VH-VL binders against Putative uncharacterized protein F40H6.5. Designs and how they scored, part 6

Target 1, 136 residues: Putative uncharacterized protein F40H6.5, of Caenorhabditis elegans (q09277r678to813)
Amino acid sequence: RMVNFANVMEVGDNITITGHIWQNASESTFNLYVGMDPKYLQSYISIHINMRWATDGIVYNYFWGMWNYQFESYSTRPFSRGLPYVLSVVRGINYYDVYGNGQFIKKFGIIGSVALHQVGAMYGYQQWNIDTVKMN

## First folded at step 25 (VH-VL)

Design wl (from wg with light chain P95Y)
Fold by OpenDDE, fold request of step 28:
Structure wl (fold): chain C 136 residues (1-136), chain A 126 residues (1-126), chain B 108 residues (1-108)
Amino acid sequence: as target 1 above (136 residues)
Amino acid sequence: QVQLVQSGAEVKKPGASVKVSCKASGYTFTSSYAMAWVRQAPGQGLEWMGLIDPYGGSTWYAQKFQGRVTMTRDTSTSTVYMELSSLRSEDTAVYYCARGPYDSSRYEGTNWFDPWGQGTLVTVSS
Amino acid sequence: EIVLTQSPDFQSVTPKEKVTITCQASQSIRSYLLWYQQKPDQSPKLLIKYASQSFSGVPSRFSGSGSGTDFTLTINSLEAEDAATYYCQQYYSTYPLTFGGGTKVEIK
């Protein structure tokens, strides 16, 4: 589901998301959008996390109108289908650190304009459920 | 059979605008594909201008044309439009639309193009 | 932007001879390289994707190779119908997609 922040994340801010991934999920995706009140499939995405459960691993990227292969990256999954998850995102000076179930999973560096990385909303879909959001 | 049929040749004066259309058929217009525009000046190579996602209408343009190009779509007619304003003589070219795979649900696409429209000659001269 | 440089710009080849066209990228594009064929007065047609994967309907005499920065399109045995201009295109970067300058192949 789409969740709007009260304001865009600033340096030092931290968000903690809890939820669950459906047991029979084929694919799960989580996005942090740039700005407030994003529009699905239109707004820019500063943090894109995608899991295709038939394949091991996670795909990460940014989205500024189109998929960029140059920013595509991969890692192992700290998440499991049918189980609760905890996702944490920390805004640093030039990056966002993402943690999954207490484990560091990726650093999303600020690429290009800082304006392209002002996270103000999140969206979980494709059997990615968000239950709680805590912002610090 | 997938087909892209473009509008006819245009003759414009400098400073004018031109709007070229590209009608798609033979596949689901708003599914799994984007539409790119590529132009080719006489005797020259291919130049990517940008493309549009027909599903959501999102566009991305080459920096060279930003502020001067507008790509739109009409889902009811499966047609994509490319409008280029403030025309100059160097805009004289054959303009092609070309279909490229794009998965909106994943924000993921491959930018190889098939098929291509037949091209639209736009001539800009005083 | 990523610049693709093709060579040669032009070549005249006898039928049945081997044709090689190169495309060099200004930076690594991995295997995200395409080859198109454009015959006179026609629109481009896709030949190769991912540097070496032949597109459907492409004759076996066409092949692509390379990765990183250096790529090659090969026509094993040139046919008269292969007279055309060939273009490489990268889709590694989104900003922007770019083409090579093209290589015109004529039949002697």
Scores: ipSAE 0.048, ipTM 0.741, lowest interface PAE 3.1, mean pLDDT 91
Fold by ESMFold2, fold request of step 28:
Structure wl (fold): chain C 136 residues (1-136), chain A 126 residues (1-126), chain B 108 residues (1-108)
Amino acid sequence: as target 1 above (136 residues)
Amino acid sequence: QVQLVQSGAEVKKPGASVKVSCKASGYTFTSSYAMAWVRQAPGQGLEWMGLIDPYGGSTWYAQKFQGRVTMTRDTSTSTVYMELSSLRSEDTAVYYCARGPYDSSRYEGTNWFDPWGQGTLVTVSS
Amino acid sequence: EIVLTQSPDFQSVTPKEKVTITCQASQSIRSYLLWYQQKPDQSPKLLIKYASQSFSGVPSRFSGSGSGTDFTLTINSLEAEDAATYYCQQYYSTYPLTFGGGTKVEIK
């Protein structure tokens, strides 16, 4: 599911998505994109949140024209296959705070110049349903 | 089927600039592919210089070349350009363009290159 | 930056013999290693990606192995057209992408 924002994401803005994980999920991904009208294969990703359901964690990175695997980072995962979830991402001054089912799970630092991270869209895809999207 | 054809050899004086072109064919130029530039000094190994996304024109330069290199493209002719300024004799090299995948939807879909152009010899001599 | 050290710098090898080329990274790069072939007066060609995955059209006599810091390119039975310089490249870190110094292979 793609959502284009009405305005650039500001410090303090909180994006919350809800839905459920497929019973047979292998991978579930949530990205925040730079730009107000991104091309999702080519656009920069300010934060990449990737759940690989064969493992116990969440993989975080960014995309700035190239994946840099040296900057990969991780958190624990409060989500389970076949169950509902709540994922929330809060924009800070130079980071994102990530919450899973109300629990803080990751502070992800914004890479490079913060001014270039003018986030205007989200895209969640692969083996989960996204039922609601809320920004406040 | 995919071809990268580069401009011809150039001889330059120290302090000048050079602009090398790379014309692409056999694929959709503005699709999920980027173009890298790599150089090879005579008798030496390979050195990555940077990358350009032909669709949006975004660029990434190796730190060593930041401030001296500029990469651009012309989507109407399916051509990318690399300009290197303030040339020194150490910049004498064959300059290659090389195509790589540029697909942010797949986590392991970038940073390897095939095919390569035929190379452009740039000689910097006084 | 990540330094790649290739060994040997040079091999002169009789036809049909096995060639082994090593590439050692200054830190773990997991399996994010490429191998290229550059024949005299030609541009490089990609042989192997992700340490061991053969690229399209590459003869089966070429194989790659390794992970972490130690990697190997093997030519099982050297052919005359395999005379070339071979380069490894890491793509684990983009600060910057780096190549090994090369291994020149000649036919005796």
Scores: ipSAE 0.531, ipTM 0.810, lowest interface PAE 1.6, mean pLDDT 90
Fold by OpenDDE, fold request of step 28:
Structure wl (fold): chain C 136 residues (1-136), chain A 126 residues (1-126), chain B 108 residues (1-108)
Amino acid sequence: as target 1 above (136 residues)
Amino acid sequence: QVQLVQSGAEVKKPGASVKVSCKASGYTFTSSYAMAWVRQAPGQGLEWMGLIDPYGGSTWYAQKFQGRVTMTRDTSTSTVYMELSSLRSEDTAVYYCARGPYDSSRYEGTNWFDPWGQGTLVTVSS
Amino acid sequence: EIVLTQSPDFQSVTPKEKVTITCQASQSIRSYLLWYQQKPDQSPKLLIKYASQSFSGVPSRFSGSGSGTDFTLTINSLEAEDAATYYCQQYYSTYPLTFGGGTKVEIK
């Protein structure tokens, strides 16, 4: 589900999505895109959140044209297949704080130019439902 | 069968430019793969120059070649081009195009290469 | 950039003997290391990915091992057709991709 924000995220802004993970999910992914009206596979991603359900964690990274394993990081995954979830991402000065089901799970550092982190949209895809999207 | 067919050998003078082509066949040109360029000076090792994503045309160049190399693609002909300008004698090498898998679901360019083109010898001499 | 140092530069080996080639990274690259084989007057061919996973069609006598900074390519029982130069390549960082200097294996 692609959602364009009304404006670029500012420090303090919180994007929260809710839904449920598919019972037989193999992968669930969430991206915050740079700019407004992003194009899949073309637009830069300021934060990539990837859940591979064969493992018990979450993979984080950026996407500025290609994957760089140097910037790959991980966290716990407080979600379960077949259950509802709440995922929140809070924009800090030079980081994103990621919360899952009310639990802090990751501080994701921001590197590079500010232009690479002007988030104006989100995209959740693969095997989970996104029922609500709220930014405040 | 996947094939990468490159243009023929080139002989250039210092200061000139060379544009090598790499025609891809046997797979969907704009999906699931990127194209890298790797060169090899005579008797020397392999040197990564950069890569291009044929889908969007995005490029990444090694710092050594920044400002001198331009990679482009023609989706209608499934061809990737590598142009190197301001040629020097040390640019004498066999230039290879090489296909690298790209996982669109995770935005992962794995950056291993298979297959490779047959190579294009570029000789730079006064 | 991440520097890969291969050793040795050259080996002359009798058929059926074991060949060991090493690749050392200037920093940890986890398991994101490749091995290529390049025979004379040919383009490189991928042998190993993720440090230890054999690529399709690669003979079982080829194997890779290692993680972090130290990696090894092993040819168990060298065949005459294995005469080639072998290169390691890291894809941990794309800024830039880098190769080792190569190891030339000749048959005695």
Scores: ipSAE 0.022, ipTM 0.667, lowest interface PAE 6.0, mean pLDDT 90
Fold by ESMFold2, fold request of step 28:
Structure wl (fold): chain C 136 residues (1-136), chain A 126 residues (1-126), chain B 108 residues (1-108)
Amino acid sequence: as target 1 above (136 residues)
Amino acid sequence: QVQLVQSGAEVKKPGASVKVSCKASGYTFTSSYAMAWVRQAPGQGLEWMGLIDPYGGSTWYAQKFQGRVTMTRDTSTSTVYMELSSLRSEDTAVYYCARGPYDSSRYEGTNWFDPWGQGTLVTVSS
Amino acid sequence: EIVLTQSPDFQSVTPKEKVTITCQASQSIRSYLLWYQQKPDQSPKLLIKYASQSFSGVPSRFSGSGSGTDFTLTINSLEAEDAATYYCQQYYSTYPLTFGGGTKVEIK
């Protein structure tokens, strides 16, 4: 599911998505994109949140023209295949706070100059459905 | 058939600039692919210089070349350009353009290059 | 910057013999390693990606192995056309992408 924001995501803004993980999920991904009208294949990703259901965690990274695998980071995952979920991402001054099912799970530092991370869209895809999207 | 055809050899004096072209054919120039530039000094290995996304013109330069390299493109001719300024004798090399995947929807689908252009020899001598 | 050290720098090998080429990274790069072939006066050609995955059209005599810091390219039965310089490249870190120094393989 793609959502273009009405305004740039500001410090304190909280995007929350809800839905359900597919029973047979292999991968589920949520990205925040730089720009107000991003090109999802080519646009920069400020935070990449990737659930690889063959493992027990979440992989975090960013995309700035190339993936930099050295900067991967991880958290535990409070979600399960076949169950509903709530994912929240809160913009901080130079980081994102990530919550799963109401639990804090990750502080992800914004890479590079914070001024360049003018986030204006999200895209959630792969083996989960997204039922609701709420900003603030 | 994907082809990258580069401009001809150049001879330059120290302090000058050089602009090498790379014309692409056989694929959609502005979609799913970026163009890298890599150089090879005579008898030496390969050195990555940077990357350009031909759709929007966004560039990423290796730190070593920041301030001296400029990459541009002309979408109407499917051509990318690499300009290197303030040339020194150690800039004598064959300069290659190389196509790389540029698709952020696939986590492991970037940072490798195929095909490469035929190379452009740039000689810097007084 | 991740340094890739190839060994040996040079090999002269009898036709049909096995060739092994090593690439050692200065830190773990997991499996984010490529192998290229560069024949004399030609541009590089991609052989192997992800340490062990053959690129399309690459002869089956070429194989790659390894992970972490130690990687190997193997040519199981050297053909005359395989005389070339072989380079590893890491793509684990993009600041910058780096190449090994090369291994020149000649027919003995």
Scores: ipSAE 0.495, ipTM 0.814, lowest interface PAE 2.2, mean pLDDT 89
Fold by OpenDDE, look of step 25:
Structure wl (fold): chain C 136 residues (1-136), chain A 126 residues (1-126), chain B 108 residues (1-108)
Amino acid sequence: as target 1 above (136 residues)
Amino acid sequence: QVQLVQSGAEVKKPGASVKVSCKASGYTFTSSYAMAWVRQAPGQGLEWMGLIDPYGGSTWYAQKFQGRVTMTRDTSTSTVYMELSSLRSEDTAVYYCARGPYDSSRYEGTNWFDPWGQGTLVTVSS
Amino acid sequence: EIVLTQSPDFQSVTPKEKVTITCQASQSIRSYLLWYQQKPDQSPKLLIKYASQSFSGVPSRFSGSGSGTDFTLTINSLEAEDAATYYCQQYYSTYPLTFGGGTKVEIK
């Protein structure tokens, strides 16, 4: 599900999504896109949050259009298959703070020029439902 | 059968530009594949220049070639182009296009290359 | 960038002998290493991916091993048709992709 924001994220802005993880999920993924009207497989991704349910954690990556294994980072996963979830991403001056079910789970550093990180949309996909998306 | 057919040999003067083409066939051009360009100077090794995603048109260039290289695609003809400007004698090389897989679920592409084009010799001499 | 150093640069080998080529990375690349074969006047061909997985159509005499920084390509019994230059390539860091300097294998 692609969701365009009303404006690009600024320092202090918080994106919150809620929904349910599929009972038999294999992967669940959340991306932040650069731009106000991003195109799938075309626009740059500023942050990638990938849950691989064969593991017990979350994989983070900075794409800028390409996955880079060198820039993979990891955290605990406070989510469970078959249960509801709350995922929040807060834009800092040169980082994103990621919260899961109210728990701080990762500080994700922005790589490259901070000025280029004009994040204006999100894309959630694979085996989970996204019920609400809020920005405040 | 998957094939990459490149344009013919080129002879250029220093300071000129060259545009090499790579026509793809045997697979869906805008599917889960990217196209990379790799060159090889005479008697030397392989050097990655950059890549293009034919689907979205996104490009990534090696820093060495930033400002001099431009990669484009024509989806109507399933062709990728590599243009190199401000040519120097050290740009003399065989230039290859090479297909790389692109994993849409992770946006992971350009891991390995198969197949390769037959190569295009570009000679830069005064 | 990640630098790959191959060894040796050149080998002259008798048919049916074992050939060993090494590739060392300047930093850990996990298992994200490829091996290519390039015969004279031909384009490179993919042999091995993920350090040890043989690509489709590759003869069983070719094998790859290693992880982290040290990798090896082995030809168990060299055939005349194996005369070529072999290159390693890493894709751990996609910016940029880098190749080893190559190892030329000739038949005695």
Scores: ipSAE 0.069, ipTM 0.728, lowest interface PAE 3.3, mean pLDDT 90

Design wl (from wg with light chain P95Y)
Fold by ESMFold2, look of step 25:
Structure wl (fold): chain C 136 residues (1-136), chain A 126 residues (1-126), chain B 108 residues (1-108)
Amino acid sequence: as target 1 above (136 residues)
Amino acid sequence: QVQLVQSGAEVKKPGASVKVSCKASGYTFTSSYAMAWVRQAPGQGLEWMGLIDPYGGSTWYAQKFQGRVTMTRDTSTSTVYMELSSLRSEDTAVYYCARGPYDSSRYEGTNWFDPWGQGTLVTVSS
Amino acid sequence: EIVLTQSPDFQSVTPKEKVTITCQASQSIRSYLLWYQQKPDQSPKLLIKYASQSFSGVPSRFSGSGSGTDFTLTINSLEAEDAATYYCQQYYSTYPLTFGGGTKVEIK
């Protein structure tokens, strides 16, 4: 599910998605994109959130024309295959706070020049569905 | 079939600039691919210089070349350009363009380059 | 910056024999390593990605292995057309991407 925001995501803004993890999920991904009308495959990603269901955690990174695997980081995953989920991402001054099912799970530092991370869209895809999207 | 054709060899004096072209064919120039530039001094290994996304024109340069390199593209001719200014003798090298995946849906499928152009020899000689 | 050290710098090898080329990284790069072939007066060509995954159209005699800091490229039965310089490249750390110094392989 792709959503273009009406305005650039500001400090304090909270994007929340809800849905269900597929029973047979292998991978589920949520990205925040730089730009108000991004081309999702080629646009920069300010935060990449990736559930690899063969492991116990969530993988985090960013995309700025290349993946930099040195910045790959991890958190625990409060989500389970076949169950509903709530994922929230809150923009800070130079970081994102990530919440899973209401619990804080990760602070992800914005990489590079913070001024360039003007987030204008999200894309959630792969083996989960997205029922609602809300931004405050 | 994908092909990258570069401009011909050049001889330059120290302090000059050089602009090398790389014309792409056989694929959609602005879709899911970036163009990198790599150089190879005579008898030496390879050195990455930077890349450009032809879709939006975004560039990323290796720190060593910041301030001296400029990469541009012309989508109407499917051509990428690399300009290196303030040339020195140590800039004598073969300069290659190379196509790489530029597709954020492929986490492990980026940062490698194929095909490469035929190379352009730039000689900086007093 | 991550330094890749290749060994040996040069090999002269009898046709049909096995060639082994090593690449050592200055820190772990997990499996984010590529191998390129550069024939005389030609541009590099990609052989192996992700340490061991053959690129399309690469002969089966080429294989890659390793992870962490130690990697190998193997040519199981050397052919005349395999005379070239071989380079490793890491893509674990971007900006810059770095290459090994090369290994030149000649036919005896």
Scores: ipSAE 0.540, ipTM 0.809, lowest interface PAE 1.7, mean pLDDT 90

Design wm (from wg with heavy chain D53N)
Fold by ESMFold2, look of step 26:
Structure wm (fold): chain C 136 residues (1-136), chain A 126 residues (1-126), chain B 108 residues (1-108)
Amino acid sequence: as target 1 above (136 residues)
Amino acid sequence: QVQLVQSGAEVKKPGASVKVSCKASGYTFTSSYAMAWVRQAPGQGLEWMGLINPYGGSTWYAQKFQGRVTMTRDTSTSTVYMELSSLRSEDTAVYYCARGPYDSSRYEGTNWFDPWGQGTLVTVSS
Amino acid sequence: EIVLTQSPDFQSVTPKEKVTITCQASQSIRSYLLWYQQKPDQSPKLLIKYASQSFSGVPSRFSGSGSGTDFTLTINSLEAEDAATYYCQQYYSTPPLTFGGGTKVEIK
């Protein structure tokens, strides 16, 4: 599910998605994109959040025209296949705070110049449903 | 069949510039692919120079070449260009273009190159 | 930037025998390593990605192994057509992408 924001995401903004994980899920991904009208495969990703359901963790990175695997990082995952979830991402000054089911799970530092991370959209895809999207 | 066809050999004087072309065919030029430039000095190994995304023209250069290299493209002819300025004798090399995936939805499927162009010899001599 | 050191620089090998080529990274690159083959006067050809995954059309005699800092390309039974220079490339840390210095293999 792609959602284009009305305005650039600001410090303190909290995007929350809810839904449920597919019973047979193998992978579920949530990205925040730079730009107000991103092109799905082309645009830069400020934070990439990837759940690989064969493992117990979440993979984090960013995309700036190339994947740079040296910045890959991890957290544990409070979500389970076949169950509802709540994922929240809060923009800080130079980081994102990530919450799963109300639990803080990751502080992800913004890579490179913070001023360039003008986030204007989200895209969640693969084997999960996204039922609601809220920005506040 | 995917093909990358490069312009012909060049002989240049120190201080000059060279512009090498790479014409692509057999795939959608502006879709899920980028183009890299890699050079190989005589008797030496391979050296990555940079990458261009043909869709929007965005570029990423190796630090060694910052300020001397410019990569551009022409989507109407499916052609990528690499221009290297302020040439030195050390810039004598075969210059290759090479296609790589540009697909942010495939986390583990980027930064490898296939196919490669036939190469362009640039000779820099006084 | 990450330095890749290949060894040996050169091998002369009897046909049908095993060839082993190593690539050592200056820091861990996990499994983000490629192998290319370059025959004389030709451009490189991709053989192996992700340290061990054969690219389409690559003969089964070619295999890759390793992770972290130490990687190996193996040709189980050398054919005459395999005479070439072999290069590793890392794609873990970019820019720049970096290549090993090469290993020339010839038929004895």
Scores: ipSAE 0.553, ipTM 0.821, lowest interface PAE 1.7, mean pLDDT 90
Fold by OpenDDE, look of step 26:
Structure wm (fold): chain C 136 residues (1-136), chain A 126 residues (1-126), chain B 108 residues (1-108)
Amino acid sequence: as target 1 above (136 residues)
Amino acid sequence: QVQLVQSGAEVKKPGASVKVSCKASGYTFTSSYAMAWVRQAPGQGLEWMGLINPYGGSTWYAQKFQGRVTMTRDTSTSTVYMELSSLRSEDTAVYYCARGPYDSSRYEGTNWFDPWGQGTLVTVSS
Amino acid sequence: EIVLTQSPDFQSVTPKEKVTITCQASQSIRSYLLWYQQKPDQSPKLLIKYASQSFSGVPSRFSGSGSGTDFTLTINSLEAEDAATYYCQQYYSTPPLTFGGGTKVEIK
C-alpha cells in the first residue's frame, strides 16, 4: 500500500500504521520514502523495514538516505504472524525512532543533510495488512 | 585513546595489487563507526575511495574505483583492509583510513572523519 | 557531484598576521562543511564542523564562517605551527564525499 502524506514529515511528527500480519507470512516490508510521489526502486528510501519471518528479527536498510542492499542492520521483532500490530516511526532532529507494539526497537541516525531528508510517503507491501495510516 | 595504525609503505609494479591494513583501537570496532579510505596523490588533494561497515562488512565504493577496490575487515583483530588491483602509476599516493559514520546506528547526521590513520605510501612504478 | 573550490591555492604569511581561506561550493550545502588541517608529513586533522563549530582541542585562533555556497576559514594570528595545507569538505550530499583542492599556508 503506497501512501502519500499530506506534507513532509517534520521533527516531532509521528507516523503510525496498524493492521495485522498474515498467518503464514514470509515477508512483511515497510518503506519510508524521501519526497512526495515516490517510485518503487527509484526514489530514495529513508527507512526500510523488512520482516523476514524465517528469522526472529527485523532487517533494516539505510545508507545516506538511500537503500543499499549491502547495508543491513537488525533488531528484535515485537510482532507475530496472525496478530494485529502497531508500527510507529517518530522523527527526531537528526534521527528516526521506530516502535513496534509500543516497544522501542531501533533508532536510525540521519546521515547527510537533514534538510534533504524529507519523508513524504510510505510503502507497505508483501504479506501483511495495513488498516490505518496516520501522521501527527 | 582512539588510534588507527596503518601498514607500511609499498612499492608495486603496474598491474599488480596492493593491500593496505588499518588497525583500530581505543573503541569498540563493531560499534557505531564505519571506516573510510581516502587517498592523496603527491602534491594533490584528498580523494574519497569508499567505506566499510565493520559490523557485517558491508561496503560502499566510489564509482571511480568500482571493480578495482575491495575493502574487508577482520573483527578479531579490529583491522580493516583496502585492496586496490590493476595498479597504475596514477595510483601512487598516500592512502589513509579514517573513522567515519555508521549508516544505521549513529544518532547524529555526521559524515566527518576522525581520527585518521598515519597514512600508507603506495608507489607504483615500472 | 558537488565541487568545492578553494582560494587561494597558496599563501606565504608572516607570523601574527591574519589568514583567510575561502571555499566555494558549486551548489548550496547549507552549513554542512568541514575544515581539515594537514601539516607536512602528517594525516589530516579535523578543525571545523558545521562550517563554524570548532572541533575539540582546536585553538581559538581558528574559526569558520559561512553558509550556502561561500565559506571562510580564518586564522586570526598565524603561529609557526600553523604551517599546513587546509582542506574543506562537504557532507551535504550523498557520496561521493568531495574535498576542496586545498590551500597551502607557509610561514615567511
Scores: ipSAE 0.021, ipTM 0.658, lowest interface PAE 6.1, mean pLDDT 87

